# Designs tried in a protein design chat: VHH binders against q9lxz3. Part 7

Target 1, 367 residues: q9lxz3
Amino acid sequence: MVTRRRSKKKKKTKRKKQSSKEKEKYQTFINLPCDLLQLVISRLPLKDNIRASAVCKTWHEACVSLRVIHTSPWLIYFSKTDDSYELYDPSMQKNCNLHFPELSGFRVCYSKDGWLLMYNPNSYQLLFFNPFTRDCVPMPTLWMAYDQRMAFSCAPTSTSCLLFTVTSVTWNYITIKTYFANAKEWKTSVFKNRLQRNFNTFEQIVFSNGVFYCLTNTGCLALFDPSLNYWNVLPGRPPKRPGSNGCFMTEHQGEIFLIYMYRHMNPTVLKLDLTSFEWAERKTLGGLTIYASALSSESRAEQQKQSGIWNCLCLSVFHGFKRTCIYYKVDEESEVCFKWKKQNPYENIWIMPPLNLIDLPLFDHRI

## First folded at step 25 (VHH)

Design r4
Fold by OpenDDE, fold request of step 26:
Structure r4 (fold): chain B 367 residues (1-367), chain A 122 residues (1-122)
Amino acid sequence: as target 1 above (367 residues)
Amino acid sequence: QVQLVETGGGLVQPGGSLRLSCTASGFTFSDYYMNWVRQAPGKGLEWLSGITGEGGRTSYAKSVKGRFTISRDNAKNTLYLQMNSLQPDDTAVYFCARESGTWTTEYEFDYWGQGTQVTVSS
């Protein structure tokens, strides 16, 4: 009877030692130096980053931290044929396909703070859409022309969110409509038309410090202050440059930039002087990277000159079967030889990703 | 069918040189402006250089000016990129891209190759 008890104890001790060695091996991977961990995580695609974030608390923190650091805007592409969307992260060089049947028949109008303004030309429905969370915020219907521009001030989750559009321009009058988030109705304001006689359409709209700035296709800049219910056409005109095939207007920390694109020339960068309301030509983007799309543009201050993304214009391009972006350096010494072609304004738009990417449908494990 | 095939990529030490080639087929090569672009890990595409159809004019990005030379042999339907003084930051996939359009139309990149990997490492 005594001999059987000794053999069972030896097997238990061997299993405990193996389990402790296996636990020690698992502990060695978890205890990567922070720098090495960050290096590894920085090279992971978003999908793998998310997977990695599930390993342990330390990895989770590292993964999230690195996700936050890559605060570059994403491109969202809108299919012309179906309700499919493609997201592209330039920082990770990754594409993901999304399907939003709830947006069937909708076109994009604007993007800001991670939200899309979407419009259905058949139903006249407007809604805010977050492509990352699939949240929808409806609003009252509004008829919009195909070339009519609309902008909003901030995320619709804020009570201060305001939508702005010009609905009519006649010889004598301009009609502005604004909508506060969660309001029941659009507010209508009518002003005397002080635009030039050759006015055709508004091309760009940006919001800065409580004011909407509207650029016409003829180069006139107007402003609307919702708080004062005030409309004015500014005297300053950007210089007419023959051969421009498009422009982008963006706001960064209270500064307004206008970029004109050319077929055979470097882009022209203008900065609005908010004192004189005149446009001043700039030789550089002042350390900014501008992510430009026809309807809205995002701007980022780059801290590291070494990244090569300093003073860059980032544009959507099609590469093979995938959408991506190209960086153009915009400085005095740079020759931009890229032949930019104007795209369908509703085909793509820059959007800010959320800081927490955990809930992104992009992580559908099935791909 | 239009095809662009990049070759010549590889591993090179800092300060080294590499010559990339792009073989074009399925179109009149001499009629098109050709470009080199690259994509580094974690970055978007970067335009590097362009050359007119006849090879009479060339252009360069500031990042590669003085180091890279674009050329073409229209008889061989081949685009070249001579890369000198390579740096670690030059590590990327390199693509040749055709510009679409004529003097009367807007230009865009309409065809790309599959790319060739260039790695600059000590």
Scores: ipSAE 0.014, ipTM 0.348, lowest interface PAE 8.3, mean pLDDT 82
Fold by OpenDDE, fold request of step 26:
Structure r4 (fold): chain B 367 residues (1-367), chain A 122 residues (1-122)
Amino acid sequence: as target 1 above (367 residues)
Amino acid sequence: QVQLVETGGGLVQPGGSLRLSCTASGFTFSDYYMNWVRQAPGKGLEWLSGITGEGGRTSYAKSVKGRFTISRDNAKNTLYLQMNSLQPDDTAVYFCARESGTWTTEYEFDYWGQGTQVTVSS
């Protein structure tokens, strides 16, 4: 009877040693600095985020905290007659009317990271506005021309937030102004003008990896690096077909896309090669949905092919007196969207809603 | 330390003349291309004129060509802008700006003065 007890103890010790060696291999990933872990997790698709959350408690917490509930951007419509705003959620197909008297006389300039940049052409006031929280962040005044574009790098809640605009283009020189969050004054930089003589305006500005990309109406791309205080005009031009009636430029995870719109043909999609700085035509958006507006565009990686929103351009449209949006599939089989018309750039803009929409008083679920 | 100090601004009547001066210090003045720029109320900066280090070449914006003359005295480390036939639209703060490179290179303005106010009014 004595012999059977010894064999069970040896099997338990071997299983404990194998479990400890497997634990030792996994221990190397548990000690990732929090910043690095967050960086890695932030780049994971939701599916992988969920998987990663099962690894350990630390990873779980990081994954949950970084789970970007991929909320679709919302469309904001700006009234011309009053201080009323209409928010449209394309996912729910719901409209919400808001009133912001504090923005009386203001027009939108840009949208990023859930914030609006607002400008008053009468008072020359600039402010950041969060339509969801009603937070306002004022900044020093600046005169801006009607067609002058401005962009910012990230939410104004970040100390790294930087505003960028070109204030003047002369024959010989361009003037750039930048504003760092909490600065007292605008920084002014003047560079030689290397733009072509047929330059009229900058139409699109995007920020990517520390650099502002500025597209002119003639298709010239310029770069401004604030860290280096460096301005450069790239020689390459995007292939633009005759008859373009507008364009949208957007950034997604370091990639820059340019979409040219046409009256009588399908949109063309271009992707910037960051090595050669040449534009390459793309047949698809690589699984992205681009929510395009004249001043700024939002991009979203769609995880579900089945949603029908895969490789789509989402555009604001008026249909039956309702403000809504349409999804245009960007592929070889796509039909021309005959309903798209160039709109006033200040009439609407896409904005990212906060992740915790549940706490937004805006959705009075009482109806 | 590089310093640029603009002087000579003031109130003038339309059609009047004014001479601006910019005194440079803290660098070899003759080695740099110098410029005049202005900022009008509610407007962006406007380039007006430039001059090579030795003073051999000058350039002008269309808006001021024929009315303004840029010059320099390298012995005095001073840049000048003679402004003639002044108009109300010339009302602005005028700045002296140093170009960081030579005329043959495309460089940024790296130093500016505090500016001098020019007001043209009847």
Scores: ipSAE 0.000, ipTM 0.237, lowest interface PAE 14.7, mean pLDDT 83
Fold by OpenDDE, last read:
Structure r4 (fold): chain B 367 residues (1-367), chain A 122 residues (1-122)
Amino acid sequence: as target 1 above (367 residues)
Amino acid sequence: QVQLVETGGGLVQPGGSLRLSCTASGFTFSDYYMNWVRQAPGKGLEWLSGITGEGGRTSYAKSVKGRFTISRDNAKNTLYLQMNSLQPDDTAVYFCARESGTWTTEYEFDYWGQGTQVTVSS
């Protein structure tokens, strides 16, 4: 009877000693210099960040602080040759390859609130796609021209989601189509064309406070109020300066910004005065970071000047055979920037990642 | 084949200076606008400075203006970045980047080096 008791005690003592040595090893990391801790945590995937946050109060604070930084938009690159997508997180400087066979033949039209609007020019199918969850929300078909722009107001999971596009511009009339989430059909509205004669295309569309703002390639601004079924071309001179080779329009908390890019000049920043509906030139981005892409742009307010990315324009670039982004400072002291070239509008787009990145199937190597 | 090779990085104390070099090969160096960019840990790429093909015009980011100086020696196919008054925030990998065209063309970065590490620490 005595011999069986000794073997059980030895196994318990070995497990306790291993657990105590493991605890002692974990205790040694509690005293990491703050800089080193931040460096380590900054390299952790979100899953590991969460795990790390459970180690101690100091680690928790560091982990949470760094999680807040992950609120930057991500870049999605669309392959021209296959159904492969490249996702880039600028905060972590990580690339992820994704495959979405379900999007074969689709091109991106717009991005907002973590969703992509996708269009198939062969089948005329439109759908909302969440690349993080792979959720799809279909909608009625619509024929679209190659240069036709679309925008939506919010995530399609909201009943208030509204899709907007201009389907036709003639000498006399403009045709607008809107689609409400879960509607059976597109709503069509026709308005008198009041655009300038040199009108070609709408280049930028943003939604703000219930209104779609539409910028033409000639710099004219039009607005559509769905609630009123009202269309208007705003008076004023086109804000475009000679030599501009492109522009980005973005909305931030009710404010509308327009950035003109030049080959031989610094970008011009304009802010829309919502009272006068005139564009006012700004020397800075007002502390914003603008993540710009041809179809849609995201904006972030940087709370800390120390982030180094405040008053920046972020653009997609290729670096060392990898797709990434580059930050350009836009302020009064900035010198001429020649780095930007107009890209294929369907090649890349900024997208907001979900807040809970832990659940991203994207990192499950099982696919 | 177009090649860009950055050198001159290292460990320096705050307030110190470094001179980076980028040696170019495989193209007519003087025909291209050249740039310095950097990538700090956990941050995206940051444009720092650019210089015209003939070296007649330079540009700088606000973050480095007054501290960094870009220059080039076309006879040696070499781009330089003199970095003065270095700060810990300047810790990054520094890259030489070529733009795809001349003043008559649209510019984009088409070639990059492997980069050189600059660490500013006490």
Scores: ipSAE 0.014, ipTM 0.308, lowest interface PAE 8.0, mean pLDDT 82

Design r4
Fold by ESMFold2, fold request of step 26:
Structure r4 (fold): chain B 367 residues (1-367), chain A 122 residues (1-122)
Amino acid sequence: as target 1 above (367 residues)
Amino acid sequence: QVQLVETGGGLVQPGGSLRLSCTASGFTFSDYYMNWVRQAPGKGLEWLSGITGEGGRTSYAKSVKGRFTISRDNAKNTLYLQMNSLQPDDTAVYFCARESGTWTTEYEFDYWGQGTQVTVSS
């Protein structure tokens, strides 16, 4: 009897002391200042945010109110040998390899909204491909010249989806073809060529605020408004960088950016002033993250940090003879973020995964 | 057609200086970024420095930054590398290389010179 009570008291005393230390630890975390708690929670990936929300009621409310669904772009690479493609999420440093033989012979024309526009130059087949759902949406065939660019306005699942390409530029005329997703055939429109009489190839196309912006190899910026069937050449030209005609043009919330990319130099970022049509160099991205690749006419921009990638240019380039993808912060030294030993880095393309990535069959098949 | 010819290599004492030249022909020199690359005996290629077509921006590998200076004279179609504070591990064949002007090329440099030997020893 007496020994039983002493044993219970010793066990109860040890449990109380252990419980008191555990409560003191949790109370310390609960008592963090609101700005520090918000900083910690805002840096968590979704899985860790969910786990942190189970700490206490105060943390639960903060985690739910600050919860961010993963939206960082991934890299995609199409194998040349076995009809497969590789998806890589640099924010989680995870990849998966997928097989899709129906895309044999296709190349990427444009990337937007999680979709790739794919073209087979031997069959003239054109289709949209979503590498996350593996859905294909075929389009009417169209012959395209080797240097011809094509773009689209939004996901092909929307009735507003519009395809756009410039099929020819002559001394006096420019010919444009468009296709709405429900149309039976391509629409052809011909306009007066207001470009200077020299060789003109369109290098970059972006869609912004209902119109397509087209940049030529000579630095001219043109606009096509599909709702008005209207074409014009805008004033102002960016400074041209000799020896590197490779550039990217991207859009974020109506703002147009031009990125001159180099193999051994830090990139130059320019922003278009839509009132004066003059280009100004940016020394900082103001919290914007831009993703650029050489194989498409689209670069994506992100307004805020999503998994350790923030306020930088994310590039797929050669760096010092190594095949790599690197992150640059503007006006800072470059940093190699990951290495891809077997692929040409200019064949990697940035693509946005869907917002509900965790629910897709492709998500995290690799542990 | 495209030709790059390096000159100025040779034997130099440790701590010495040497200036390499690369004369270009067969293309519009000012349209292309130019680079210096070296290969030490038994080692792979090492990129050293690059310069834009108009010469306004330069870049250097960490191993040579502060010791080597790249420059170009577009009127003479000539690329230069000033090498200071040379040490025995700088011994290599030095190549002038033209950067590819397209983003679809698998090769970073499309034309190379035959190289010039630099030997640093006493």
Scores: ipSAE 0.006, ipTM 0.361, lowest interface PAE 9.7, mean pLDDT 73
Fold by OpenDDE, fold request of step 26:
Structure r4 (fold): chain B 367 residues (1-367), chain A 122 residues (1-122)
Amino acid sequence: as target 1 above (367 residues)
Amino acid sequence: QVQLVETGGGLVQPGGSLRLSCTASGFTFSDYYMNWVRQAPGKGLEWLSGITGEGGRTSYAKSVKGRFTISRDNAKNTLYLQMNSLQPDDTAVYFCARESGTWTTEYEFDYWGQGTQVTVSS
């Protein structure tokens, strides 16, 4: 009877020693220098980042800190020749090729909250498209001119989603169309035209705090309040920026910024005073990074000065025959980069990626 | 007809100064962004400086920053380039160039003069 008890004790001691050695081996990885850990984690896909965050508190902190980096907008490139799309993550410097045959013949109109507004000029079809999930939300058909701008207030998954466009401007009248989420038809509103005589087109539209802000090519700012069904043209003098070859307007937490681009000098940044409705020139972006595209722009508050992405304008560029982006510092010490050229407004657009990128197709590492 | 005429070039010693002028005609001068560019022998066109239509903003290439100053007198339809601390590498033909474009198109140099020769030599 005595002999059977000795064998059970030896197996417990071997398991405890193996578990302690395995714990010791795991302890050695826990003590990675923070810099090295961050370097490793920075190269992990989101899925692996999430896994890594479960290892220990230190890893968790490092992983979470680096996940914030993934909150940068992505750039979508639209092919002119096929139904191919290229997604570019500036944070990871990775490209992903996507094919959306369902968007054949469509052009982009606007981007917000991870959704694209897409328009087919041949069929007059309008739809919301999520490039990450491939979800489509069709809208009632609408004829639109090539230079007609359209914007929406939030994701179409929200019942508060509102689509806005100016369909016609005559000498006497301006016609606005709005579409509310789940509506059957467009709402049409007609207002007296109070725009300046040299009005040509609306170039930029942004939504902020229930109001659409519409910038004309002459720098005139108009407001549309859908709740009040009210249209107003601001009397303020449009900012005159001779030599500008383009502009971007963006909204961030209720603040509206206008950036004028130049071929040979640093951009001018204007901030709208919402009390006086006057534009004030700013030397910096107040810690923001603006991801600018012709149809819509995204803004991010950068939490860490250390990333070097502080007070920056990010723009699509071609470099070495590759589609990429460039960061322009917006400060007094910034050097002018001459690589930016005005592009076809429908060739690219910034889009917010989903927080959970786990379901995204594999990045093509061959590029 | 749009015309740009550069003047003020010449021979100067290293460390010397020159002032170039460009007289514009045939268009509303104040409506256009104006530039100075140069071409050295065997080299491509180099942008040097630019100024907005109203003269409110200026820009400079790194190669000339701190040494060259662009200005304009819209009443005289004249663009200026003050060049100080000239170096042998500044030897080139200097051109004033008008940018043309609209909000919908990229700005390009659509007109320039015949240029003025600047030679920096001991």
Scores: ipSAE 0.018, ipTM 0.384, lowest interface PAE 5.9, mean pLDDT 83
Fold by ESMFold2, fold request of step 26:
Structure r4 (fold): chain B 367 residues (1-367), chain A 122 residues (1-122)
Amino acid sequence: as target 1 above (367 residues)
Amino acid sequence: QVQLVETGGGLVQPGGSLRLSCTASGFTFSDYYMNWVRQAPGKGLEWLSGITGEGGRTSYAKSVKGRFTISRDNAKNTLYLQMNSLQPDDTAVYFCARESGTWTTEYEFDYWGQGTQVTVSS
């Protein structure tokens, strides 16, 4: 573009003078020794780092090498009618449409550490999938009921990864199956059912501090300690919210949260007191951001994000074929539009991307 | 057998007030969120207001917020709607509706009353 036209397009003398001062500022930094330049660049927020990287080749290389990209969890949307998937980064408002034919017929069981645990109810096949790298780690087959949940303790690349599932077989007993990395087969344990008669399923599972916490559809909380092969039903219950349209349970740094969603009311956030096992409502998140979705037992709490997604409850909702990310600030008691469809043909989850996005196979230079 | 019976409808002049009641039987009333829904002549259903089982939280459609008040008395198994500043476009059949107990149902409400007519006209 012609220089005069660029100057006229900016429309403000102050803006042009500020741009000129920024160019002069970057020129003086060209004179700095490499170590001092790197120190200065390391102090810049992302926006200023990008601006500085346009000064010259030396600055560009220093800025890119020292650049820290703050990330938030992404949503992954599953199509009901084909094997297409969409990744959505709410912090950058970017979508990526993907095709994972290796996941055809699978449903999501659990998400943790950037991995999805996937199950095919027709073949009984179980696998870990990393949607960012496309790595697959197959697991031994296992039959699970439709409403049966499964979870894992950590990434499958760790030798300490443990898979866990629980179900009620009869009124009198519950059955736990575990699989520890490199075991020959699943281990089955049977315990007396100490839950109330009206319980039918385990709705949510989280792993925290070496144990699995399991929430029933009736609000009972139980735990399984795999190191002791120990199962017990805990005494506390969340406040009763009859007619709740589902709940999420998530863990952050040893703290356990429960989120109730409603059709026409603001969500409720509860925190478990690990001493008494009683739940208390939180009217503020204290600077934490919680990401919750309908079909994943994993959500993350975060403090500050570049996108302005902070100190809020981020909800993944299903609106027919539309993809929605709803942000709710608990301390402001903002109303949200909420609609629930009877079928959930997608499996929607929050998943944390790797910190270095430029190495992902999703970008053109890698694909 | 679940039953919901609305009462308190009638004819009112614009600017008037009316209090609707809905008596519930055949289920544990306090376990369920309850709602008011209306249907104007020849129109679809419009959700108006909802209340939690314990009564601690309420929600309102924008069209009625500030004019209508939902409440419940769990000892009497009764849901209420206080309707103030009524206008002719509030003319409708008003239904008491029980919110579905599961997220997998096709319908957000699983049981309805027969409805009570509210007519706002000069």
Scores: ipSAE 0.011, ipTM 0.458, lowest interface PAE 9.1, mean pLDDT 71

